# Designs tried in a protein design chat: VHH binders against Inositol oxygenase (Miox). Part 10

Target 1, 258 residues: Inositol oxygenase (Miox), of Mus musculus (Mouse) (q9qxn5)
Amino acid sequence: FRNYTSGPLLDRVFTTYKLMHTHQTVDFVSRKRIQYGSFSYKKMTIMEAVGMLDDLVDESDPDVDFPNSFHAFQTAEGIRKAHPDKDWFHLVGLLHDLGKIMALWGEPQWAVVGDTFPVGCRPQASVVFCDSTFQDNPDLQDPRYSTELGMYQPHCGLENVLMSWGHDEYLYQMMKFNKFSLPSEAFYMIRFHSFYPWHTGGDYRQLCSQQDLDMLPWVQEFNKFDLYTKCPDLPDVESLRPYYQGLIDKYCPGTLSW
Short names: E, the ipSAE of ESMFold2; O, the ipSAE of OpenDDE; V2, 0.75 times the mean of E and O plus 0.25 times the DockQ between their complexes.

## First folded at step 3 (VHH; framework vhh_gocatamig_d2)

Design c2 (from g2c with N32D; at its last look DockQ between E and O 0.89; V2 from the best seeds 0.59)
Fold by ESMFold2, look of step 3:
Structure c2 (fold): chain B 258 residues (1-258), chain A 117 residues (1-117)
Amino acid sequence: as target 1 above (258 residues)
Amino acid sequence: EVQLVESGGGLVQPGGSLTLSCAASGSIFSIDALAWYRQAPGKKRELVAGITSGGSTVYMDSVKGRFTISRDNAKNSVYLQMNSLRAEDTAVYYCAAKLYSWDTEYWGQGTLVTVSS
């Protein structure tokens, strides 16, 4: 047998999820929706936001080994190769992690990065570290939130579920506020791409509407490209910039409100 | 369906104080959060302060330490204590009720606050 041990990166990932699962509550998510719902923090273009990602270390990722802006371009280029006819989908790859900029504004990473889960109901088994990280979450002592459905009705639709706060929901709402002209599939993929317990783990289907079931294949297709892929060369960002600037000009031009 | 009634606006000298109040009525069981926004002439509407049903608060940076939001859940009412008022606080102040659904919120008609000599 191979010897397995925790390292500084694995300890950091576990600590991030322990904090997330302790502090992400219905009340916390409600407060963050107020705090970030006016998009008055900064004015900048998409490419300026992409550049800011290089200042971020994602503490939920055990294998961080290059700048986050390179991940944005790698994801976008993977999609472009597989789906050359869907230019909006290429742009989804570039955009999907831009909500992580909240960490540069003083937000703790457990409120920005990592897998998401519904607050207001019992966490399901596929939530990472589920069996060892929720013991101190006060919502689990509240009978409104501690059952399988918690505060939700069966099949209420994921748009009516309070997801743990993070970069998915922030970016989705930022895109709505700035009126991006992307298809509804693009908005949906960005909103739920970190919801691994659902789209990969098969959990939480009791909360899904038919519309969520129809959208699931899109989220699963995006997930194939969101993973870091083995590549001997990192993308040449400068050679790619004109193409992606053209997509930005088409779908989300100019200086945007963040 | 939800009705919001603001009061407490008026004219005040710089450095003075006002208390705004807002009462929510109607189908109130779905209210997640209550908040105050303001809009100065020629400016976009901006969040001033908000409070959740659990009592957590948020403030814009320029009002931290000067303004205090509070909530009475039994009355579904929200209050904004405004101290050390400045000329740049002059605006129409709006009460908003946010439901658990992100896309659903209600607004009051606004109350004018004027801070001048």
Scores: ipSAE 0.471, ipTM 0.797, lowest interface PAE 1.8, mean pLDDT 87
Fold by OpenDDE, look of step 3:
Structure c2 (fold): chain B 258 residues (1-258), chain A 117 residues (1-117)
Amino acid sequence: as target 1 above (258 residues)
Amino acid sequence: EVQLVESGGGLVQPGGSLTLSCAASGSIFSIDALAWYRQAPGKKRELVAGITSGGSTVYMDSVKGRFTISRDNAKNSVYLQMNSLRAEDTAVYYCAAKLYSWDTEYWGQGTLVTVSS
């Protein structure tokens, strides 16, 4: 629900974003791309990865106090209820936060969780805490990266834009590397579900191609479930496992490279 | 397109040193990062070291302290200085260029490094 209220929790969230907006640079993203590009950290199944999420606390989330794996199933079930005819969409719900496992491998929270934004250009106003968190970002002192378009050409397409590093981009690349048989809509949802400045704030349209605009409604549709399925009423995960294992077997089977 | 040509591979004794070079040509201004990978027989290709256009480096754990990646932008080249070589370092080493576009990557043909007494 993204309820940012004052107090210790807000302080934690703000600190995370301050670090993110300070250290997420073109160089940083490039480095992480190299680091994770071989997907040689671990071999495991999707369900094993889902289980790993229970060991993670998302410091950017002001609303959730339960294991992240439950959120995955909640999101998936919300989608399943609303879109019973699209089983791949159900699976997207389960998968969307799996990239957060990077935090368990030692990545700092500001490099894993939270909203994403394009690096290599000036942050736009709808970026959370934009007015108070980018002052120490070295890229903003670089004339190549400090204008509205920065290093990008108008309407170059988001495929040509460097996004801040996080669970979205990591998982997107992982899915490509492992050749998930999901539709293009699924890949967009995974890659950009945390890009709130874009799908909710209405910003960064100057970077978007027509394809991006065509896919925007899907990302927005997914976001409804990502936000509104977070509730204290936790799903019976054990009863749901067989169904989602079936989807995993259909679209992304076996031991995968992470 | 980007073309990559490796050189410097060969036979070396354990404990020895070797320097690999990779020359890039073509659309070199689109290169975001350069990297060295290696593939040993029966094993998958793995990252050895990478360097960003900004000069930041990444190394696999087993080569830290022994290998050094460097970049000469004026020569459009990337180098891998390999010291204290071990038998397990034996592999075909590949140069790779990653473009700012996430979906574009170029590879050299590889150069064989054999570490043997």
Scores: ipSAE 0.499, ipTM 0.799, lowest interface PAE 1.0, mean pLDDT 92
ESMFold2 (binder alone), look of step 3: mean pLDDT 80; pTM 0.800

Design c4 (from c1 with K98Y; at its last look DockQ between E and O 0.80; V2 from the best seeds 0.00; counts 0 for: pae O 7.3 > 2)
Fold by OpenDDE, look of step 3:
Structure c4 (fold): chain B 258 residues (1-258), chain A 117 residues (1-117)
Amino acid sequence: as target 1 above (258 residues)
Amino acid sequence: EVQLVESGGGLVQPGGSLTLSCAASGFTFSSNALAWYRQAPGKKRELVAGITSGGSTVYMDSVKGRFTISRDNAKNSVYLQMNSLRAEDTAVYYCAAYLYSWDTEYWGQGTLVTVSS
């Protein structure tokens, strides 16, 4: 969960989530999955993508007043400090928000940033602004998607759940498409780090498989760094680049398809 | 087993029309999204058009107004009507299905479309 302040900033955040919770439907997510399925928008390296983050504004994050690329390095360095033996985990820190580049390609904020949730079923209570933002969602008027399980079977596994479209899902799919050599834990963290209703709210357990439950601690571990590494003290990014370039070369080298 | 079989490709003159068909089997057709992609030699595979289970469509900018994707759930088929064809439309066209419940894409073998004078 994010800490939102009252006033104009809250209004901006609320508006973003209102749009998100109105327009994120099974149909919408399906269209986006098709649209981005070929990853033909750009060819670039990971480090180039990291650089692109600095041109982005995250309307769902009231606390960020510095370039997004710094957050990436801060997250990575936090992980590196806490888990020095897992270099792939360091890289996950650097990568986790790269999907936000969709905003530079014209995607609206409500389709890029913010908390994620399953579409195709009724939103659960821990979804941010749940009581005030889903009224106009057409899926909730559809008997197929308006129940607790909606279109899903009990404990079907999150791999079989259609998540709201955003930077998490996009990057996850991108990583698969480009065949990143990261462990499954990394893919899980990337795909679900914004799924706060699940990893923090304790909801959507009816959809979870045992594998999901086994992976939950990893997502929670990652979340600690994602939330708490944001500080005014910015890392010396230039000094860190060689290390992380080495990790990129190891796990996701070269020019990639975005 | 999921199967996608394209047909309708061939040689056509610039300005001509062609209709591609894709017959699908092995999954609940009406509940899943379909799409057409194309790949020209030396180029990346790119989305041409997509259609959701609900009937919403998406098109690449260069084919808007010229191409139309449609589906017939009774026939488990998806179509791509291509009008006003151009030389740059020359490519192998692939039918794809996105199965929501499996978060998996399936692809046909492709059909070649050649636009040439």
Scores: ipSAE 0.016, ipTM 0.314, lowest interface PAE 7.3, mean pLDDT 90
Fold by ESMFold2, look of step 3:
Structure c4 (fold): chain B 258 residues (1-258), chain A 117 residues (1-117)
Amino acid sequence: as target 1 above (258 residues)
Amino acid sequence: EVQLVESGGGLVQPGGSLTLSCAASGFTFSSNALAWYRQAPGKKRELVAGITSGGSTVYMDSVKGRFTISRDNAKNSVYLQMNSLRAEDTAVYYCAAYLYSWDTEYWGQGTLVTVSS
């Protein structure tokens, strides 16, 4: 399980998850989907959005305390070295955290960053800090949402599950709105990369369809590069910019609606 | 078949009021979120207001305090009360439903609101 027990940032991480697990409800997620569904907050390019991440440190991450813009290039370059034949997959690495810009627009980080979980059913054991952070979530006192399946049918498919709101779902929906020409695996990996209880913890299989089982290896492969290594080389962004601008021009060119 | 039918649009003077309604059918209305969007000529469609199945509301800043969204689950209807109307509110207003599946959205045909003179 991802229950962090030590590290210089532990108090910040626990507080973020306590707030997340208290306030992420079916009603909250529905409100956020409506609020962000028009993509009318800003018009900017992908590289402008990457630059905005210079101002953001992810408060849910116990292992890092530096801007997320470096994580974007670090992840992308790790994928590029391992999968040189899949240029779209390199771009997934650059893009995957761009939904975190919502934190710079005034959203609290517990509604933006961190591991995701389904709302509308009982949280499962591998959800980080599960034993100590959900007691104040009002959905757990609602009989519609408090059982193992909650409001869901067995094997309904993760596309039919309301995930806690954050950068995964925002970015997935932004990519659809702007009609990115990436393969379906890219959209799926972006949408579910923070769903650690599922892709790493083995929980929530009762909600998965065959499509989810087929896609799981892609999410797990991406996760290898999203994880922080013990001795990371920080990328030289200036030398990398032309390559990634070329991928942006290919798959998601120009000024996009956010 | 999911159907959303807007009504109540028309011509109104600045400062006036208008109530839009949207009759919904073909899905479990009480379990789903509803919203009003608008599109002015030459502009992109934008959210005006939304209401969750639990009754929580979302408003764009420019209409907050002037517009009120509400729902009547017994009549399968969602409403937009528009007060203190301004010329900038002139647009086609659309009803939208968000089914529990986040990838599935349904739209009405729209109703024109014109604020002039």
Scores: ipSAE 0.553, ipTM 0.823, lowest interface PAE 1.6, mean pLDDT 89
ESMFold2 (binder alone), look of step 3: mean pLDDT 84; pTM 0.838

Design c5 (from g2c with T104E; at its last look DockQ between E and O 0.77; V2 from the best seeds 0.51)
Fold by ESMFold2, look of step 3:
Structure c5 (fold): chain B 258 residues (1-258), chain A 117 residues (1-117)
Amino acid sequence: as target 1 above (258 residues)
Amino acid sequence: EVQLVESGGGLVQPGGSLTLSCAASGSIFSINALAWYRQAPGKKRELVAGITSGGSTVYMDSVKGRFTISRDNAKNSVYLQMNSLRAEDTAVYYCAAKLYSWDEEYWGQGTLVTVSS
């Protein structure tokens, strides 16, 4: 499981997950869906958003303490090396964490970063720090939400599950709002890439549809590159910029609504 | 399926007040949130206010302090109390139900609010 026991940043990571697991409730997620669902906060290009991540270090990550903009290019280049003929997949690497800009807009990091989990049902064992962080979540005292299935029907499909609020779902919805011309696999990978209890831990299968089973290998493939790019070596971003600008022009051009 | 019926629109003078009502029927237990949107002629529809099944509220900035959204569980209804109305508030106001499925939502037919002397 992803229960971190050592690392230079452990106290920060635990505190982030404790706050997340205390405050991410059905009501909280529902309110955030309304709040961020109109995409009227800012107009900017993808590269402008990537540049904003220069100011962000992900407080849920125990292994690295450097700006998230670096991670975007590392992930993209890892995918490019392994899948040179899938240019849309290279772009998924660049894009996948851009929803973290909400932290720069005043959202607390526990509502932006980190592993996601379903609200509205019992947290399962592979959720990070599951055994020590949910005691104060009021949903666990509600019989509608405290069983294995909670408010959900068996195999209802992850598209029908309220995931904890964060950068995955914000970015997915932003991409749909702005009509990105990426394939459905790209949207799916971005939407669920932080759902480690499911794609890595094997939990929550009782909520999955056949569509989710078909997409799981794509999420697991993406995860290889997300995990393996935590190295502190900086890519030469300026030499890479023309290539990725070309992909942006192809799939998500111009000034976008955020 | 959810059905939504708005009422309460009309003509009102600047500075006046108006209450919009929306009655929900059908599959009401699948509703995650109820919201009011508005659309002026030639403009995009915009969120005005929303309320979750748990009672939490969201407001657009231009209406904060002037508008109040509320719900009545016994009547399956949502209300928008609109105070200190301005000419800029003139629009067709729509009630919307957002389901627990993220992309599924239902809309009422709209009710016209006109703020004019």
Scores: ipSAE 0.502, ipTM 0.806, lowest interface PAE 2.0, mean pLDDT 88
Fold by OpenDDE, look of step 3:
Structure c5 (fold): chain B 258 residues (1-258), chain A 117 residues (1-117)
Amino acid sequence: as target 1 above (258 residues)
Amino acid sequence: EVQLVESGGGLVQPGGSLTLSCAASGSIFSINALAWYRQAPGKKRELVAGITSGGSTVYMDSVKGRFTISRDNAKNSVYLQMNSLRAEDTAVYYCAAKLYSWDEEYWGQGTLVTVSS
C-alpha cells in the first residue's frame, strides 16, 4: 500500500516484489526460519544494530534517501510525542526495521524488505501487485496452498500462520529468542507492521483470531508513525541517544544474539 | 507431542565418517522441519544442518561439503552423514523437530560425537 511513482524507481520496486512473490513459499520461509533460528550470525547491542542500518538501501522504498537509522529515530520520536506515557512504544519505533540487517549479511532484498503476506494460502487482492507477480510462485500450483485458506484453519490465529520471510518476522523471532521484556503489543507491531494487506487492506481476516483483532488497532497506530514520520528534517540523533539507550537498557539490554 | 531419539554417535578418528540417525515418534505429521544441532563444551548450541518438509537443506558453513542431512518420511527419521570429520566437530549432537506452527520445538537427548586420534 505504498505509493509508487512511475519510472526507474517503480521498476526496481516491482522487480523486488516480483522476486518476492515468486520465491516466498512455505518451503523458503521454513528454510529461513531454520537458518536464522539459532541467531548465531552476530553478537551486538541494539545501538550497534541501529548504526548498521545506515549501510542499507531499501529497494522497496523509493521515497527515502537518508540513512535508515534516521528513520528509526524519526519513528520513535513521532511515537514519543504522541504517546509520551508509553516508553516501550518509543522503543518499538526505534527497533522496527532492525531486521533489515539481514540484507547486509547477503540476503536478497526480496527476502528482507517490503510488504509481508501469509504463505501457504492464496494471496489476497490487497497484496501489492497481486495480479502480476504471483504467477510463477510454485505454491500456487499446489492444491494445499492455492485456496483461500490453504493449509490453515479458519481463524487459526496469525501466530499459527507462516508469514513471508523478512525483517518483520526475523526481528520478532530475535526478540523472542533474546527475551525482550516488551509487552505483547510491541511484538505484534514488530511482526506485522509490514503486513499491509491485513492492517490496511482489510484482508486475511479469515485467518485471524480474536486476539489478532484486538491487537490490530495497535499495529494500525504504529503504522501511522512508520509512514508519516519520514521527512527531510533529520533528528539530532546524538542528542537522542541517551534517552533511547535508557529504553534499550530497560527492555533489551546488553549484547544480544542476532 | 513429539519424541526424538538420536543414535549413531561415538568415537571416530580425524578424517573418518559417521552417520547420525534420529527417529521421530508421536505427532509426527505436525513436523515441518528437522534439524541437527551441536553443542561443544563451553560453546553455544549451533545449527549444523536443517531440512524442510519440502526437502530444502541448510548447512552451517564449516560443514558444507562434508555433512549431508537427509530425511526419510516413511521412517519418520532424519540423518546426518558426517564425512571428513575434524576435531572441532566434537560435540553433543541434538536432533530437533519444528512444527508447522513453529511455536513448538522438540529436542532429543543428544548423542556424543568425539573426533580424536
Scores: ipSAE 0.351, ipTM 0.725, lowest interface PAE 1.9, mean pLDDT 92
ESMFold2 (binder alone), look of step 3: mean pLDDT 82; pTM 0.823

## First folded at step 4 (VHH)

Design s12 (framework vhh_gocatamig_d2)
Fold by ESMFold2-Fast, scan of step 4:
Structure s12 (fold): chain B 258 residues (1-258), chain A 118 residues (1-118)
Amino acid sequence: as target 1 above (258 residues)
Amino acid sequence: EVQLVESGGGLVQPGGSLTLSCAASGFTFSSNALAWYRQAPGKKRELVAGITSGGSTVYMDSVKGRFTISRDNAKNSVYLQMNSLRAEDTAVYYCAAKLYSWDTYDYWGQGTLVTVSS
């Protein structure tokens, strides 16, 4: 999880999490999975989607001082420098926040951005603002969803866990639907990169399978670039476009269904 | 054994109404989301309507205001009330449930044909 300081920016971040933790229920997430599962909102290329990110304000991010597309390229370039031999991983950096475009289609910020958590079980301590944001969530009054395991079996695997609805799950589903030719590690990192209570906080181990233990180092490696690649230098995005277009052509070419 | 059995399909004139039913067995019905999909000749399967365990519903844009999905947990059944039917509603309609996979509907009925024609 992240530590937040006082001020108007903190108030905005807190409000987003209060709304998220109030309204993200098993019922809500199930409805969103049905709503978006046909991928009929728009047809566009990856670079067109990257351009759309600049129309967004991420209300859960306390450090918003440049366009969102620049963060995507900065994250990708950080990975490229550390892992020059893994071009698919460079592309993951560019793609990771594209699910945030749901906000342009009428989704409220609390259903798009921010740290994710499992619905259908009791929230654990490392969930952002856990002590003060879940009081009005009706699932916590439901005996099916208010215990440590809730609706889940021990060690069921994160693949079988219903995560709060946001850009992680939406983008993962979109990539699967469009048959991206990326390795399994790429899909997993995209799906769980915002699950900070697990990969950073060490919570939810009771839901994890052997696959999740094997994948944890990949998510942690990605997280260090997503969290710390916030350089004040603006990247020369135009000079980078040919390189990333080549990766897009290799792994997820053409017009895609969103 | 998990089973979804559709009924209620048939031939109906444009502007008419039809009710589809899906009887479910072999799983805890009240805990699972169910949906109606359709597939017209030469087209891909598309989501028509869905209903969560809590009763929240979603609809494709072209059927909003015309179709209503509902469930009866006591009867282990889900229904699709179709009003103001159009020629483009002609399709095989499938009942679907999410049981063992979070990514997809992993159980499907065999389908029921709805033909809207004069």
Scores: ipSAE 0.000, ipTM 0.206, lowest interface PAE 14.8, mean pLDDT 85

Design s17 (framework vhh_gocatamig_d2)
Fold by ESMFold2-Fast, scan of step 4:
Formats: structure tokens, C-alpha cells, sequence
Structure s17 (fold): chain B 258 residues (1-258), chain A 118 residues (1-118)
């Protein structure tokens, strides 16, 4: 007698967030930014990295029926249909989850996947499982990090906020290191696409600058495709490869440092 | 003005030890992360060891167990204790501080040469 609803998957998702919210401290995130900041783990092309996504399961996502590379192409194609004139935005859809490959290099899932949040200040109400997952985080006992603003100044800008370590921040830094020739909106969307407490929950407005207000509509537009483009129709990935290879050659060509 | 000044480099035989020191000024040392990078001829600059403001450390695989990074907030200094030195450790060693960017080490010293040779 088992419950065949999403109960076991929800337990997995909760466990991932409990571990994340326990262990993602200012010190932990600072350490990870040092660890990954030289981009010496692997040298490979974007398409090789897309292929590697299929070797991992996102433990924060209850939807596990599709390969991760499939989701990347679906997201990209959804954007392409809505924004045919913005080819760089099509590529953002393909790239957005590539930072998840850290899980193949020994990173625990709680340091790779899921919704992000600012470390160094008190978590706000829309952070997933907020009421039940932060009790063992030592930063909440530190007077520097346990207030609404914590270590931050009012309206400092999200660029000056230390976000929990995951695929968003890692991929953003990787793209900067490899000199991707994408517009600033692309880098911003990649960096903050998992910051659901802000762009969807409406929290953390006290940390936002004018740049963040201007960029919010871009992140919300991207979120439509990331969250709702899980169509059951399988894209013909092989027929799409030449188009996306052309975008890769334009914006982030060749062998990259990861 | 922000200054990072390295010292302690020199010539040492394989299996020997050296301690590198970096004296920092011009910023609130205790609040910031520090690191040691190195660059050998014909190679890119690489992270050797890093230390957060809270004292957590990071090491590159090839130096783990041989090198120890430490900091002294009262002296505004960061140290790299290097033991069991190998010819492959020969490089210019740079002290770096992470002050205005969460993304990268944005201030660098002039470097100190370490040569491991018989």
C-alpha cells in the first residue's frame, strides 16, 4: 500500500531545500565562488555541455519525465516562436540550465539546482519552504546576517547581492569568463532566472536598484518559457541542431572553459 | 589606496618548504576574501588556495595536503605555508583580494617568484 501521487517526489524536493537552506551560508557561497572562479573543471563546447545535461536528474524539480537537454531545446523553441527577431534570446533558452553540470563534478544537488535566495540577510516569506527549512542555518544566529537587510545597504542592487550558490550564478560567471558576446539582458536573465522569491514572489524589493526594476520584465518574460513550455510534444532535437549551432558560433563559439 | 605586497619567495630544493606572506592595506581586511594564485611560464594564472572572511579554505587538488592558507586579521596578512615542494610548483605567486566584486578577485599584488630546483 503506497501513495502513488507525488508524495515521494515532494519528499525529495523538500530534502533538497532543507539541505540547501541549512548549508548555504555567506561563508559557503564565498568559498564556492573561489572554487569555481578559475573555470578549470573541463574544456568543452556548448553542444557537448547540452549533451551532459541528460546524465543528471534535477532533484528540486518534481517533473522528471524528460531529458534535461529536451527541456533546454523546448525552452529555446518557445522563445524563438514568441521573439523570432531576438536570436540571442533563443540561445538564452538553450543555455539557461547548463550550470547544472556541476552535479556531475561532485557538487551536491542542493548546491546546484532549485530556487535561489540572497544569503547574508533574513530569508523572506516567498522563499520555498521558508517556515520549515532554515532553522539549522548558522547565519540566522549571526547578528550580521539575521536582519531584513543583513549585510546589505538599502537598494544596493542585485549585482551587489550574494545569491545562494547554484547553476544560475555559476553559469553567469562562466559566460563572463569566456567573454560571451550576448547582450546584458541575457546575462541578467541567466543570473536571476531561479530567483523566484523576487521575480514571482515580489520579495527583496529593498535590495533592488533601478537596474533591477528595468530588468524585471525580461526575467518575467523568460520565466513564462522556463516554467510553462513543458509541452508533451517532443521536439526533433536533431533537426534543431544546425540552427542552434549557428547561434553558438555567433555568440559563444568553440571550446570553452567550465 | 589598496595595496597587496607579497614576500617569502625564493629558491628551494624539491621536498623543501617556504612560507609566503601578503601584507594588505587600504581596505577592511577582516571582511574580505583573500587568495593565492600562481602563474608558471606558458600557463594561465590559476588559483592555488583561497580563504573566506569566515576562515573557510579552498585548495587546488595538486597542493591539497601540502599547502596551508591562513590569515591574521590583526596583522592584515594572509599566508601560504608550502610543504613538500615539487618542481611543478615553480611559478610567480600572486596575492589577490576580493573587495568590490562577488564575481572575481579584483585586486592583485606584484607577485613573488618561487623556484623549486636542485
Amino acid sequence: as target 1 above (258 residues)
Amino acid sequence: EVQLVESGGGLVQPGGSLTLSCAASGFTFSSNALAWYRQAPGKKRELVAGITSGGSTVYMDSVKGRFTISRDNAKNSVYLQMNSLRAEDTAVYYCAAKLYSWDSFDYWGQGTLVTVSS
Scores: ipSAE 0.471, ipTM 0.800, lowest interface PAE 2.8, mean pLDDT 89

Design s19 (framework vhh_gocatamig_d2)
Fold by ESMFold2-Fast, scan of step 4:
Structure s19 (fold): chain B 258 residues (1-258), chain A 118 residues (1-118)
Amino acid sequence: as target 1 above (258 residues)
Amino acid sequence: EVQLVESGGGLVQPGGSLTLSCAASGFTFSSNALAWYRQAPGKKRELVAGITSGGSTVYMDSVKGRFTISRDNAKNSVYLQMNSLRAEDTAVYYCAAKLYSWEGFDYWGQGTLVTVSS
C-alpha cells in the first residue's frame, strides 16, 4: 500500500506533496471551487470519463504506474463481492477517482491527486509529510489559519470544512450538480475517501459533528477496497462493462456536465 | 436567509462600459467567495469572474483584460467593472455566493440585464 518513506518513486511523491502543501491555501481552494462550479469543461457519459482516466498517471502514488480505469473496476469488483446486495456501493467503487480527469484539463497533479486535509487551520500530525512540506504555505503565517481550529468552530461538521482541492471534492460537487440518484452514504464516501488523516489517522476529531461519527464506518469500509495489492489481479474490463452500464443507467444516466 | 441583489445593468453601445453591483446579506461576507455568472438568451449560464475572500480572482478567457471583479467587505458588496463591451457580452448577469460549505450552494441573485447594441 502507500509507502511515503522509500521506493523508486519517493522523489515524485514527495515533490507532489511539497507543492500541494505549499500552494493549497484557503484562497486557492476557494478559487478552484469557483473555477469548476459551473461544470462547463465537458459533456460526457460515465463510461467515457472512465476511458479518459487511462490517459493519466497519478503522481502521488508511490507504487508503479497502473491504469486508473483498472483500479476503478478492481475497487468496484471488490465491493461487489463483499456487498452483493448494495449495487449503489458497487457503483461508488467505479466512480471514486473520476475527478482525476481534471489533470487532463491542465490542472497540476498537486491539485488533483493525493491525500486531502482541511485548509484554514494548522495541519495535524498524520497529514502526509506534515513536518517537512508546509514551511512555504502562507496560511501558516496568518493568525486566522495557524491555530488548531483556525477559521472553524468546534464540532462544526466536515460538511462545513474547506478541504484541500482535489478529485474528492470536485467529483462530489459534480455528482450533486448532475443530481445522481445515490444514497447520502455514497456522496459522503466520495467526498472524504482521500481524507486519510481523519478516517485512518484519527486526527481532526475537533471538527467532526455527530453525522461524521455516524459516517466514519462507511468511509472505513470503502477504504478497505481502495488500496493497491502487492500483486494485483487485473480485471477483464470489457466483460464487466454491461453490468456497470446497468448501474450507471440506474443512478447517473446519459450525458453529464463535468 | 441569504440574499443577493444585483444592480447596474442597462443598454450600452459596443466599446462602452458598465459597473455591476451585488449587495449581499444573510452570511459572513468577508469569509466567503463571490462570483458573477451570465446567461445569454437561449443558452446556459457560464462563469464570468470570481473573487475569493482573500481577493484572488479568476476570469473567463474572453473577458480577461476587459472586466475587473472587486469586493468591498465594509459594504458587503461585490462589483464587476466591464470595459470594451462587445455584442457577445449581451446577457443577464447573476451574482452568486460560493459559500464555505459548498453542499451545492449556488445562491443566486435575480439577475440584471446587460444589452450591448447600437
Scores: ipSAE 0.153, ipTM 0.617, lowest interface PAE 6.2, mean pLDDT 87

